VH-VL binders against Protein AF-9 homolog (yaf9). Designs and how they scored, part 7

Target 1, 217 residues: Protein AF-9 homolog (yaf9), of Schizosaccharomyces pombe (q10319)
Amino acid sequence: MAPNTRVSKCQISRPILVGNDAKPLTKEEKEKAPTDHTHTWRIFVEGVDGEDISKWVRKVVFKLHDTYNNPTRTIESPPFEVIETGWGEFDIMVRIFFAPEAHEKALTFYHHLKLHPYGPRMEEMKASGGLVESVQYEEIVFNEPFEYTYKLLSQNPIGDGHGLAVESEPDHPFSQQLEQDEADKLDFAIQEVKKTIEMYKQQVQSLQGQKSSTPVE

## First folded at step 1 (VH-VL)

Design g11 (framework fv_namilumab)
Fold by ESMFold2-Fast, scan of step 1:
Structure g11 (fold): chain C 217 residues (1-217), chain A 123 residues (1-123), chain B 107 residues (1-107)
Amino acid sequence: as target 1 above (217 residues)
Amino acid sequence: QVQLVQSGAEVKKPGASVKVSCKAFGYTFTGYYLHWVRQAPGQGLEWVGWINPNSGGTNYAQKFQGRVTMTRDTSISTAYMELSRLRSDDTAVYYCARHPIVGATYYYYMDVWGQGTMVTVSS
Amino acid sequence: DIQMTQSPSSVSASVGDRVTIACRASQSISSYLNWYQQRPGKAPQLLIYAASSLQSGVPSRFSGSGSGTDFTLTINSLQPEDFATYYCQQSYSTPYTFGGGTKLEIK
């Protein structure tokens, strides 16, 4: 392991989005897809408001359902995503590895792939022809980070950390309907949290903007 | 340099067939869909179809189904569009354009375009 | 087929002006909307994809907004090279239909 010194009494955090988009295959798209596939879907890890996370994320490993060829997908450069077609909903393991110089331990999240309209926005999704979005807001908290990690993240500061992470995988097995209901509640809560953190982020950006020297261009 | 180079202008009689080529340079040919889009003189753009060079799979606009055939030859990184039973209203500039298979399949867009091939159908 | 309607069909403007072009879909297409620029005698060039994502290499004076059925392309400080025809395109379902185009002409 590295002999790097940790920054004592320090906490720094980074928000990320872990989630999926999906839409039904069009009649024409079905002609080129396997006969039982019904949707195109994308699983991703991205920064809030388009932040370039590749500055501190080295790679993301997605573990798909075993029925997919090469189910372990390692993405070493942005965009950190996988696009596939399918018919079933399942849990995807998402493992995030940080820049080598950071010497921080990788984090694992689980995301339940959503293909069908759901939750508070279900009627809106149905009205859009079945376009689905299911996104988890995760806050990566570094407590007493290594000096290099602190340096990387301080280049683009966010306020104090929250230390909260949500997994989509249920603790107890449920019927398909019950599992969907629980996942829907979590997804709704995550969307609400994203709105709150976005407001907080804007507050922090405003304060940093006031502090900075602003040349006229 | 990333580039799509198309074959030269064609003049055909009604009822004939035309085959336009599109050769790819500077990128992995099988990593991108190739779309075909046409534009009649002084008019707007019309999507014809696409081919996946990796699989050979195609998707054609219903209007052209039965008259258009898209193929490719991976050994020379070249895609082809053949349009048969030509009518005078098929007179147009035909463009090929690429779209990423991975990383952008969810959003279909065309980022690099060929220079266009003028096809004139008249007697 | 999804019909795409652009307005206006043509607009006259001066260098430095802010210009807005509208695009309307006959049904909801979410954010599956692209904008292209075409200069006379040239192939179209991608400006914006996914309704609001700026293509690499495209000047920041171009921006896109909207979702569902109503979309807008904005050029916030018109430059001489911007006098061209602009097309919206839906990528929600095949055939991927284009709007009729908006010709931007020097005033």
Scores: ipSAE 0.000, ipTM 0.432, lowest interface PAE 14.0, mean pLDDT 78

Design g2 (framework fv_namilumab)
Fold by ESMFold2-Fast, scan of step 1:
Structure g2 (fold): chain C 217 residues (1-217), chain A 122 residues (1-122), chain B 107 residues (1-107)
Amino acid sequence: as target 1 above (217 residues)
Amino acid sequence: QVQLVQSGAEVKKPGASVKVSCKAFGYTFTGYYLHWVRQAPGQGLEWVGWINPNSGGTNYAQKFQGRVTMTRDTSISTAYMELSRLRSDDTAVYYCARGRIAVAGTWYFDLWGQGTMVTVSS
Amino acid sequence: DIQMTQSPSSVSASVGDRVTIACRASQSISSYLNWYQQRPGKAPQLLIYAASSLQSGVPSRFSGSGSGTDFTLTINSLQPEDFATYYCQQSYSTPYTFGGGTKLEIK
């Protein structure tokens, strides 16, 4: 083992979702929440298609608005999420840390917390009773990764080419290439948001069914 | 250095129009909304409207609707506010100010121009 | 329109004093409130945003508090350069309205 050994001319990438979901507080929830709070919300970092990102993510730090008690939230095990109540939309700093063996610097993202139906999916959000989903599709790219990261991700590839080592791109993208990349990422993010909303609805239904069940003798 | 520099003082007759400029230095002009705020002599501050320099979109206070027009020229990082059909009660110092969105969805004006005195007298 | 009322309209104080200025909104504006300082002949300068956040470069003797309809700006241990007019502003709904101002005068 050589901890400073890199895989030359190698690039390996991994997609993640950084985002939030939110819903209006029910009458019962409002009675238990601070009087000025209107919504419950969740900020998260997740893998695509249920990938267990804890295999390569060590921890995630979320920095909330300073009005929250202990606004810096460190999550060291999955699920990498924070659930809170609130009234306002604000920017949340999301910092992703990797295992020391990866020898990679932490990555920082900023996510604007969305509480109200918006954008192209506004009608779907309204139809769900105000369940909002706002998700960013991010590609984490490891250039000349250390053997630790190379082996881990190469042995567990996901999606179209993710987790596969490729030669590093020598030229910068043209403006047309950048626009195409953004369009592709947007389409993917839209599909992922739809899946997440549907999964959440099914999970709520399953939990309600389980809770209502009684032993049959 | 980050600054907003406005055009010089104007003296106008009632019924005339005035166009005030605001040039941005030291930051990405299209990255921030620009607001216009006026202050009559000895009086408080009054919001006039905003322009999004990226899109050209505008929002005007109802009081000025139909008399104010906000535009910009991205090639020279300059915003303009034109006020028409001037009345004596339009006499004021007109400021441009950069809008920023704060946490919790709030916003604030962190950078202001030096102001342009517009005097409307018969 | 949301009306912003400041009290007092003027206050006389001495260097070293603790001064408080109140601002009241005609309806709830949550924390969508900013405070500005204006010296004679000068443009306003931001002091506090989002009700309680101190703008970078502003001395720590300035602080803001409040939410909903009632807000306060506090100047702890007044300095000679603090004699100016102070304005609150709501940014909750257009038109974004300012208070009438509070003139801080040397005693």
Scores: ipSAE 0.000, ipTM 0.428, lowest interface PAE 14.5, mean pLDDT 80

Design g4 (framework fv_ramucirumab)
Fold by ESMFold2-Fast, scan of step 1:
Formats: structure tokens, sequence, C-alpha cells
Structure g4 (fold): chain C 217 residues (1-217), chain A 122 residues (1-122), chain B 107 residues (1-107)
């Protein structure tokens, strides 16, 4: 590899999903869980469009509520997730660490754990037996990345080339064309998140062994 | 202004039919579950029926099953309640109500219509 | 059906009084409970959702507490506009059910 130095006038971005899913405990699961627990839940950090983020993410640290045993959970290999049971909603601190060779500062996100149906999709969640999904889209931007990160991400693009390196023009003013390009990228990202959410819904449904409801006229 | 405006009430004989309407404005109607709630004169509130945002899930109180039909037209921002085979005990003020599920994570009726009086008498 | 039992049926109070109304569910409903205020000839108005969350625009003198089967609505300092009937409602399961109501009258 070439000497690991910053790539001048370069910017590369990578979308990730930070979120949770949750469902009410089954009769069988309640027998094995603490008496006051009502739900099983999963907090995760995942790539969009099936990206293997372990190529550039070294580890993810999840900090749970202090009432959990060993509330600081360090996950050093994929999948970057924690599965637990509980009864309350709380904020989870999510810290993403990069390979030492990247020479990048760790990023901190906060995710509010959702156990109960909510938002515009509340009705869908209630109809699906209380299956909850709460996912936030984040875009990680590497400004003048080190060659290690640049090479790694450039050789592993996602979708329609989103996440590829773009030469920056210092002091260039924001333009209408750039605004339109950003809107198109956002629409693409939203579509990819919807696909990923649908995949998770199918996984949760298969775990519960339930059939999808027949639409009512 | 977020608003529900009702119409279609009246006096009807036992065995008759009425159709209630509820017109929504000031919010994205197609994103919310809608409900009908009734109140007999001097009595408490009784939930009647619920319809999901897409009409995929519909529920009725046992007292009205088979006689009442809830429906919605999202293109017209309107909710309806078709009431057939009316009985004296159906006499009540009928309210349409929006479920706050769009903006919160608990089911609760945050916006109500003004109410429509339905009187069933011989 | 989940039965909602509300108490008292009526209470006489003076301006400035603290008023507490209780609601009991016949089975666990988590926090899926709302509180409503109704004035004569008017539609109900949502005060509290999710047992303890104050609806936007509702005065801070109103508060809700409880979970599971036992819930309370408290008015910390009764005002003239608070003389009304109050209802609790469970939204845990269909059919949705309301409490019988509590009439708050002037003493």
Amino acid sequence: as target 1 above (217 residues)
Amino acid sequence: EVQLVQSGGGLVKPGGSLRLSCAASGFTFSSYSMNWVRQAPGKGLEWVSSISSSSSYIYYADSVKGRFTISRDNAKNSLYLQMNSLRAEDTAVYYCARDRGYSGYDWAFDIWGQGTMVTVSS
Amino acid sequence: DIQMTQSPSSVSASIGDRVTITCRASQGISSWLGWYQQKPGKAPKLLIYAASSLQSGVPSRFSGSGSGTYFTLTISSLQAEDFAVYFCQQANSFPYTFGGGTKVDIK
C-alpha cells in the first residue's frame, strides 16, 4: 500500500442505519425472561444496500441503561448489534470506531429505544402484532480521508455510485445544481432504507412464525 | 387549521338507515386512523368503529356489527358511517375523531368533530 | 372487553382546589390510556395521552400518572374553566373502552 497520508481535495461519504426493532415477548420467552420484562429488542448499526460495514468499521460500543448488567456493550465483529429484553424505553449511546489505519475520530450517535408502536407507521406496527422498527439514516462524511480509507471505500461503492469520492472545490459557493443532486441522493437513500426495513420485517415475522394478515376490503 | 366537520344526522324510524359524513381539513388525512364515538343523551362515551389509514383494518363494537359500515375516501378527505337497521338504543350524538398515531406513539383521539345528533324514534 | 372503572362519579370543588380522579382497568393496559375533558354540548378534548403525556396546548395544572391497571388524573389548582366531565379511555385493544366519567361541579 502507498504511504498512509490524507488525500487532498477529496471527500467520500458512506450511509449507515442506526436503529432498533422490537416485539412483545411470546409466552415461551416470558418464562425465561425477568418477570417485569415485556419485550425483546435489538439495537444495531448496519450498512445500506447490504454493505459489509466491517470493512471500514472496527467496532461499535452500545451504552445501555444503567439497570442492565454490564451496560457498556462492545461489539468488535459483525453483526454490530445487541439483543436484549426489557420493559422501558431509554436513550442508547452508539459509538462507531474506525480502523486505527483510518486515523479518524470515533463518532457518537444517540438512539431512543422504541418498544411501542409510534409515528406515521404506528397503525402498521399495531396490525403486525406490535412489531416495532425505529431506524435513523446517517451519512458519515470523510473529508480529506487517509489513503487507507479512500482506497477501501472507493473499491467498494454502493448503489448508483453513492459513497464514491468527489473532488472538493474549496470556497466554491453552493449552487442550484448541487442542491438538486443532493435531493436526488436523499431520495435514493430513502428508497434503500425502505428496502432494508422491509427485509427486517420479514426476518422478524419469520422468527415469530406468523403469517401475514390477509388484506380486508 | 386542523378540523373535522360533520353532517348527515337526523330523525329516523326504527329499522331505517342514515349515512354520517366527516370532512377533514388542515392535515394529511390519508396518514391517520379514524374513529366513530357516540354518546347517548346524558350518558358516557361509547366507541363505535375504527378504520386504518389505508382501510386495511376495520373494527366495530359488538352492538353495531353487521348493521354499521365505516368507510373513508382519502382522495376526498372524508370519513363515513353507514348505519342500517337502526334501533332506539342507537339514539346518540355521533363524533368522528382522529387517532394521534401520526405524531405520537400512543393511540388517543386528539381531534374531534362537532358531533351529529341521530334520533331513532317511532 | 376491558372494563374501565372511574371514580368518583362526581366531585364538588372550589377554585384553587386540588382534584384527583382515578381510573382502573380490568386487565393490564400498559400506558395505553388517555384522559378527556367534556363541557356541556361540546365534543371531548384530549388532555393526556400515554397515561402521563400532556397534549399540546393543555395547561400544566393537568397531570396524569399510572401504568398497568391503576391511573390518576390530577388538577393541581382548579380554575373556573375546569368545571366539566372527565373520561379515561384505554387504547390497548379493541374494542376501545371509556370510563363512566367524573363530573367536577362547583362547590
Scores: ipSAE 0.000, ipTM 0.427, lowest interface PAE 16.4, mean pLDDT 80

Design g5 (framework fv_retifanlimab)
Fold by ESMFold2-Fast, scan of step 1:
Structure g5 (fold): chain C 217 residues (1-217), chain A 122 residues (1-122), chain B 111 residues (1-111)
Amino acid sequence: as target 1 above (217 residues)
Amino acid sequence: QVQLVQSGAEVKKPGASVKVSCKASGYTFTSYYMNWVRQAPGQGLEWIGVINPSGGSTWLDQKFKDRVTITVDKSTSTAYMELSSLRSEDTAVYYCARRYSGSYYPYYFDYWGQGTLVTVSS
Amino acid sequence: EIVLTQSPATLSLSPGERATLSCRASQSVDYSGYSYMNWFQQKPGQPPKLLIHDASNRATGVPSRFSGSGSGTDFTLTISSLEPEDFAVYFCQQYSNWPYTFGGGTKVEIK
């Protein structure tokens, strides 16, 4: 009965993490990998705090460097990740697709694959052979979403039963992307963003709940 | 608010071992790396090593690798540095110093313990 | 390891004078656009106190008369006008490479 039309003056958002981890191959792993490969690595798209994004993400396409066999990797079910071995750092195209009923264009992100330790802990990571991590916080914002998307996300909230639907805001903080080349500040920025998400969840709970005091954080 | 309180002065014989403690308070113990640095009387500072209190992983200067063990007790928020096979040249003030482990700031040695004098004499 | 050489070893100055302390690294301490060089002040019987981090940033509570500059291998700590409480030993320290290393120190002493 209700047509699938855009919900006017409405914005709903979902946070995601786009990133990679990597480590040097062990002697045993080198024997099973191509001769020139030095590392194993994983590229991924994940929800914040382990949220299941497969409820609204249909598939993720990762475009690797052309030196890989089948460089275009289509992942249609979680986990949305690709695990490979390699020797070089390069840009990976990450394209996120939604259900056709959403009438939303696919979103494209570019992630620079990090294989080698970086930043102030570089030498400590080298010595331990520790996992190298490089993660981007991205906010997927649906401006005036179709009712399909609005209802889907409102009925599948992140956290304890509340959705992230709000009136359109010109200066939405989650629309900003963290800079990959500012690696020494990235982890601090991620923690600040996580605090903002929690505050946002509490604001939604305060507005939707029964009469109560407003939380501060 | 942040405090690093070290154990008292020690006098040891050559060949003995010493274990210095550093009790942390006023912050989340596992969120900061704990470093150990020493200073011989009238000399400069020498980095010994570091521990990640969360996982217990350690990284040591190679010259101390075979004689130093760094550990933590998370239940008491205390870090330990044990130096074995003591020599007279190990006579020094030993400091613990923290560095933030989960972010890019602060990642310098922002707080230091008061120091523990270890004297090695016959 | 990265060797840090501080000069001069001793500065004998009077209150109100400018102090300029040098720290030279055996190789660059720069990485990804940052200079991983810190400066510490130490007074007798006390642990080192952070003054400057990342070459030029004053630590919390450090007076404006202290300033740091430099990049790569050459770094300077400047005290624009010495106060009586500034007579101390100053150490540079790098954390761009493991093991972390300190300079030999510059003693700023009253004449």
Scores: ipSAE 0.000, ipTM 0.411, lowest interface PAE 16.5, mean pLDDT 78

Design g6 (framework fv_adalimumab_6cr1)
Fold by ESMFold2-Fast, scan of step 1:
Structure g6 (fold): chain C 217 residues (1-217), chain A 124 residues (1-124), chain B 107 residues (1-107)
Amino acid sequence: as target 1 above (217 residues)
Amino acid sequence: EVQLVESGGGLVQPGRSLRLSCAASGFTFDDYAMHWVRQAPGKGLEWVSAISWNSGYIDYADSVEGRFTISRDNAKNSLYLQMNSLRAEDTAVYYCAKPLRYFDWSTPYGMDVWGQGTLVTVSS
Amino acid sequence: DIQMTQSPSSLSASVGDRVTITCRASQGISSYLAWYQQKPGKAPKLLIYAASTLQSGVPSRFSGSGSGTDFTLTISSLQPEDVATYYCQQYDSYPWTFGQGTKVEIK
């Protein structure tokens, strides 16, 4: 039973990862893809440390470049991702929807799809055979959330059993002490995100290995 | 028909400025990074500068850094190279070039379309 | 910066001959290498990209091979219209760099 009551003077946030990974198509994969495609890529929205974000995310809509057939992709259950092939880098609109009981507006993010090695990690990406990662750490902030959202997030903490930047039973939500505690929790979350990025590298490598063998297994 | 047409070259005294233009047609200009490449008389090719599809990334060869400025006007399908403090060693045919892949900054898979080139002669 | 070195600087061969041009990078560039053909008074023309992929419209007598630091462009049967200077170019890292060129002449 979700009440239609806001938690006064409360602010709760949840970290998510919005990003893509990509790799060049193998010779076998090129035979199955459109002739001009060069890469397999994945765009995703994920929680940290394996958090099941479907508990508070209802669906994610990805809007691809207009050159793709059915460029608007609606994903209503995890994993919140789209896997495609292509040759161009473009902006993907990522729109996150919440359960109606949350009474929150959808959030829109824009992610520039990266297919080629770039930036400070360019040498690492080249050393991996062209495996590319471009991952953004985002904070979803709920200002004076409804009891539905507050209870949901408070009952499903991340990390060591505590919610990141989440205060259960916040009697005095705006104090220097609470701000310091939230900063410490955020720092911990950033370290955990670093581990999650490494996990994604391994997942992409694993997925590409399986994909290469799949058509002839 | 995809084409690039350079203009603005000519004879100029050392220390002066010159602005080159490149007019693009036959493709979606604002989906591509664009490049300037030059070639001195009787010499090989030298990459000069590049600008991404959205002007977010720009790079220059060490020899022109601080003197040349690359820019683009996507509404006019035009690429520019502002050349300041010109030196005799800047004498070359300047080519405008489009990479093979759209939206690629890092690994564009070569340059498939080139303009005719415009000659810049820096001499007293 | 990555230095690209071509060999030979020039060569003269007969129509129908197999011609080989080599290109060496000063550091590993994977397969991020293109080959261009430039005829006198003309702009360069892309022949091969990704070290071995033939550009659309380019005759099949042209082929490329190699990875890492050593690359080769081969013309299996030289034709009169192949008289030109050939350049390799790395696009692994900015600034992009070209080889010094190999001039191919007949007789």
Scores: ipSAE 0.000, ipTM 0.444, lowest interface PAE 15.2, mean pLDDT 80

Design g7 (framework fv_namilumab)
Fold by ESMFold2-Fast, scan of step 1:
Parts: C-alpha cells; sequence; structure tokens
Structure g7 (fold): chain C 217 residues (1-217), chain A 122 residues (1-122), chain B 107 residues (1-107)
C-alpha cells in the first residue's frame, strides 16, 4: 500500500447535523426522573440522508452542563447521541474526533439545547404535543486530506455526489463550481431537516389517533 | 472581513425607476439571503423584501408587489433592487443586509450595506 | 403582519444611567427578536439576536431579555457613544417587521 500522504489541491467535504430533539415527560417517565425534570431530550451528531458517519468519525464527546453527573460524555460507537432528562436550556459543547490515520484535528461545535416550542414552527411544535427539534447544519471540510480520508469519503458519497473530492486551485482556492456545490449541500441538509420535522408531526398525529381510539373499557 | 457595498445616491422624477446595487465581499455570495430595508427621512425601518442569491427566488412585502424587482448576478456577487413608478413617498435610504440561512431561532441582519439615498422629487 | 411596538419613542438620560427599552409583538414570536443600534447618518448595526444573545464585539453593558410577546433591551451605565436610535425587529415570519424606534438622547 502507498504511504499515507496528503492529496494535493484536493478538498472534500461532508455535511452533518448537530442538534437536539425534546419532548415533555409522560406521567410514567416523571416517576423515574428527578422531581425537577420536565423534559426528555436527545443531543446528536448525524449524517444527512441516513449516512453512516461512523465510517469516518471515531468518537463524539458531548460536554453537558456541570449540574449533570459525569457531564463529559464520550460516545465511541453509533449512534452518536446522548439521551437525558432535564428542565433547563443550556449550551452543549460537541467535539468530533477522527481516526488517528486521518491526521485531522478534532472539531468543536456548540449547540443550544431547545426544550420548548420556538421559532417559525412554534405552533406546529405545540400542536405536536410539545415535540421540539432544533438542528444545526454544519459542513466538515477536509482540505488536502490524507489518502486515508480521501479513500473513505470518495468511496461513500452522499446523495447526488455531495462529499466528492473537488480540486482547489492555490491562487483561487474556491471556484464558482465549488460555491455551487456548497449551496447544493446546504439545500440538501435543509430538506433533510424538513423531512425530520414532518416525520415528528406524523408520529404525533399517529399517537394522538391511537390514544383517542383506545377508550378505557 | 464581510462587507456589503452599495451604489451611490440617486435623484429621480416621479414615475421613473431606480436600480440600486449591493456588492458582497468576504463570504460565499450564494450562502446567505440578502434583504432590502428602507428608511424614509426621520422615519423608522421598513422591510422591502429578500432574494435568495443561490436560486434567484424572491419575496416582496405586499406594499411593493408589482413595483419592486430583486435580481442578482452571481458572477460578480452583486444583488440589485429596482423600484418602478416612483412616488415622492419612496424617498428613503435603501439598505441591503445579509441574513444567515438555517433551521431554528437567531435569524438576523448580521451585516448591513452603507445605504443608498434615493430622492424622488419634481 | 406582526406589529412591533416600542416604548418609549424617546428617552433622555445622563451618562452612567441605566436605560430600558421595551418592545411588544402583536403575537407570540418566541425568541425571534433582534435589537439594532443606528447612529445618526449611519447604517443600523446588530446588538442582540435571538432576544438575548450579544453580538460579538458589542459591549457587555447591552443585554436583552424576553420571550413570546414582551421584550426588553437594557443599557447598563450609559456612555456618550450610546447616543443613537434603537430598533427591535422580529424574524419569526415574513414580512419581517421593525419597531418604531427609540431615540436615546444623552446629556
Amino acid sequence: as target 1 above (217 residues)
Amino acid sequence: QVQLVQSGAEVKKPGASVKVSCKAFGYTFTSYYLHWVRQAPGQGLEWVGWINPYSGGTNYAQKFQGRVTMTRDTSISTAYMELSRLRSDDTAVYYCARVPYYYGSGSHFDYWGQGTMVTVSS
Amino acid sequence: DIQMTQSPSSVSASVGDRVTIACRASQSISTYLNWYQQRPGKAPQLLIYAASSLQSGVPSRFSGSGSGTDFTLTINSLQPEDFATYYCQQSYSTPWTFGGGTKLEIK
């Protein structure tokens, strides 16, 4: 095998979703949670369109609020998520680590935990029984990646070619073609977020229909 | 160093049209929405509309529907706002402003152009 | 359209004073509320976004609070450079709308 060296003039990127979902605790869940907790929430790092990011992500470290026991949570296998209960909104540090063979620095993101209906979709979230989703689109860009990373990502493109390697000129590192590709990736991630919200709405409608059709005999 | 640079002041007669430009520097032009906001002398801020530089899609405030047209030229990272059938009450400073696109709260005008004074008088 | 109402329309205060400006939305906008400062002859500049998040580079004497329909901008210990007009703005739904502005006059 060739030595693991950088691929010159090459840029390859991957969109990821960093976000949380949340819902109010059910009566049964409240009995098992601390008395002051009101919600169940999940913080996650996911690929778009169901991509298995464990192919190139080694682990994700979530740093929760210091009031939680063992607030630094290291997740070394998918799904890269933490599920907890709580009552307050706070910032969660999300640090993504790559395989040592990638020779890439860890990336740090911050996500503000959302527990309550908010934003343009607030009424929809209220109608869904308080199901909340807050997702950040992030793009991980590997500039002149090592052969290890180049091979992994080139063999596993996303959607219609998103995440494929693009040559970057030294004097003009970003071309119009690269800018168009970045915009396409953003549109794709946004559509994926919209699909997830719609799934939540359908899930709640299904549960509401089930509840109303199961009278106590 | 993000910057939005607008064209110079214009003086127009009632019934004429004006086209204001806004050139973007220091970021990927197609990754942010551009909005137009105006301010009549001594008055507050009024939203005119937005353009998605990636798709060319637009949304205009109903008050300006049929009189305003927003376009862009991605080859020179420039957005344009054309307002037709000008009236004296269209006299205002017109600003372009950048808005991030994402899911969730926090959408805002993070960078503003310097403004273009449009004077409509007989 | 969501109507944004600011109060007061003007305020006169001394250097070192604490000033609060209120903003009310005609319907709930959650935390989709931004505050801008406009100095005479200049373009507006962002102070606070998402109701309470301080924009990078903005002095810590500025703070925002509120959710739903009622919002407040607070300037702790006024400085001479704070002479300006302040606007609230909702980004909850189009058309985006601004408050009428609050003119701060420092003596």
Scores: ipSAE 0.000, ipTM 0.412, lowest interface PAE 18.1, mean pLDDT 79

Design g8 (framework fv_anetumab)
Fold by ESMFold2-Fast, scan of step 1:
Structure g8 (fold): chain C 217 residues (1-217), chain A 122 residues (1-122), chain B 111 residues (1-111)
Amino acid sequence: as target 1 above (217 residues)
Amino acid sequence: QVELVQSGAEVKKPGESLKISCKGSGYSFTDYWIGWVRQAPGKGLEWMGIIYPGDSYTRYSPSFQGQVTISADKSISTAYLQWSSLKASDTAMYYCARPHYSSGWYRAFDIWGQGTLVTVSS
Amino acid sequence: DIALTQPASVSGSPGQSITISCTGTSSDVGSYNYVSWYQQHPGKAPKLMIYEVSNRPSGVSNRFSGSKSGNTASLTISGLQAEDEADYYCSSYTDSSTLYVFGGGTKLTVL
């Protein structure tokens, strides 16, 4: 007489990548871009392992620096990305809107655009001819999800262990399970960064078209 | 106090346009879906569709797709239902409703507007 | 279109119990625990009485209870009172293109 509409003591997550990649303009690209621009860059929201996130994500809005023409970019179908040229680093607002079936209100992230090699991966970026990756590993987390949400997420599993329901068990050490989960997330993020660097290494010699925009500041 | 307040009764002729309103107050308007429900005289409740006011995204029941337009103006916390050309068959009570949970339109609607009676006759 | 089947009418006497059924399919009531029940008095907006099959909103009498078995959900009203006389509608989420459906409604008469 009292049916359960939730999966008790359960947490399920769907990983997404929010980030940018960038590279210095080639000689040919500089001739086609505004004179002050030094890099081409891409801001994106992507699923992991090539997952089609459009089942849960219906739209992404990117708010660029006000110096860009039409700085609010609305993307209603994949790929959820914007490609531009520029010279400056700035914060990009990334607002993600979900399908009605996802039981989520819109989420807002702020991503700092990185154009220059930085951080622990600086050597790899320099070795790639200045190819830069700045990727945030984000999770859409459902705590004690309702049966519908659990069913939807469970019917589209991913092979890396992310997005699986996590059950709290008294005789299973939570701290050990949490440490393993964090290690898996870090390993996956490292692999994704390496893949993107390799892809752009292949592109560094190619002729690429670029969108021209108002120089930042 | 959380409430939805709808515009007053309308008497129209076939072929006329109409836009009725549903104003939310006492909550974060852009965080909740709003549903629209029709009830023809002496008949039951019919689901029309939903809107997410944060970006005006809409989904319609197939029976109402192309028959009406649902919209919202988040600056004044108001959702709308409109017809470009009314028919006598549009005569009904129209309700707007907010789900119990911010994104949980599929779970239940706990806050209802008082209804707008639309009468279409010549 | 009405996807959920309810009896057109039901009646009971003060102090008795009555049950109203709501029958759907495996695409709605049978697969999801998102069944709601609404009470509507003449000239008034619907009022949520039960959500997620059996949960009561704050302020709803414990005389109202909900349950589900297979494709059929039920609303039970115990200790019938004159003010319970109203129309009752069930509703459910559906994984079909309509997303949400209502039952045809049941008129409760307290005799």
Scores: ipSAE 0.025, ipTM 0.568, lowest interface PAE 6.8, mean pLDDT 80

Design g9 (framework fv_ramucirumab)
Fold by ESMFold2-Fast, scan of step 1:
Structure g9 (fold): chain C 217 residues (1-217), chain A 122 residues (1-122), chain B 107 residues (1-107)
Amino acid sequence: as target 1 above (217 residues)
Amino acid sequence: EVQLVQSGGGLVKPGGSLRLSCAASGFTFSDYSMNWVRQAPGKGLEWVSSISSSGSYIYYADSVKGRFTISRDNAKNSLYLQMNSLRAEDTAVYYCARKYSSSWYPRYFDYWGQGTMVTVSS
Amino acid sequence: DIQMTQSPSSVSASIGDRVTITCRASQDISNYLGWYQQKPGKAPKLLIYDASNLETGVPSRFSGSGSGTYFTLTISSLQAEDFAVYFCQQYDNLPYTFGGGTKVDIK
């Protein structure tokens, strides 16, 4: 049995979607919202194709504009989202936390909240009654992950058993059966990495305005 | 529909060689590990060899190590078993079988080929 | 190697009978056990995986139970098409190993 140590020459990736949707407030909603608010919006962190990312994401912290009450929103269980009303566009800090056993630092993303139709799909958004979607495909990359993360991601693959693991030379010290199962998962992931990334990019591209979106770094 | 169609086999003398083939259709062959399982006449099943989806990882039963070689051609959706230095005790029906590697479809052989008879006799 | 012991080696039964087949592993294999049906001249067909899950298309009269080292396959009401040989298989560790088989024959 190996202790919880780093897996050499291994890189594991997981795709996530970081984004927001928004729509104009209805007449009824405006009567209940602050007088200057014009839209309802949702910021989220989601797995692709409905993957349950709570298997490897412990919590997500969203830092909203300081004008909001309790602007730091900690979400410890899915869905990892915040729904609010507002009038202005601003940057939302999105911080993703992993289990302590992963020995990984939290990752920070910044997402620019979009409330108004934009980009080359602006006319489509207007035709949808002002419904706006601004979603970024992000790839969380674990370089030489600890055994905890390696096992967790390889044993709990993304929807339908898709694992995203890339390894140049396997040095895994486990039993023959674990090595075979891991090799099979790595082979599957390696062969599917380019295909899966392309599929996710195409899926994101199909959302209104995504063709022109710049990923938040 | 998933299909595995086998060919090869026959009668050979001890020390001879045979190559078995298994042609896959109805699924993405390159996403699955493949196995060979044999059954001597009137006897039970014995696992012979496995090969990972890419072909990078290969395992053999102790009884065939050094004599048999498993291989695959993902471009042709085909699995092979090259059998050298055949012995009387290798006489069996040989089946190819597909294995799931995911957490939701773990490790069992869900589809089997029809089998190929290999007889090693003087 | 993990040894798989099946009992009985054969059983004579009539249509409508309840048939139970036992499989014992020489060490703990959790629930990594499958059951296969093999008819004369045919390849084995998967019936049960992970000790208790019915494979798609398998009649509900088949059921599996057990964990660790002791497993059973039950046919609640034997039908004419069920006369066959049944094998258990562990897939906890290499080499994969099969039980010796149980022949279910007509009385």
Scores: ipSAE 0.000, ipTM 0.412, lowest interface PAE 13.4, mean pLDDT 79

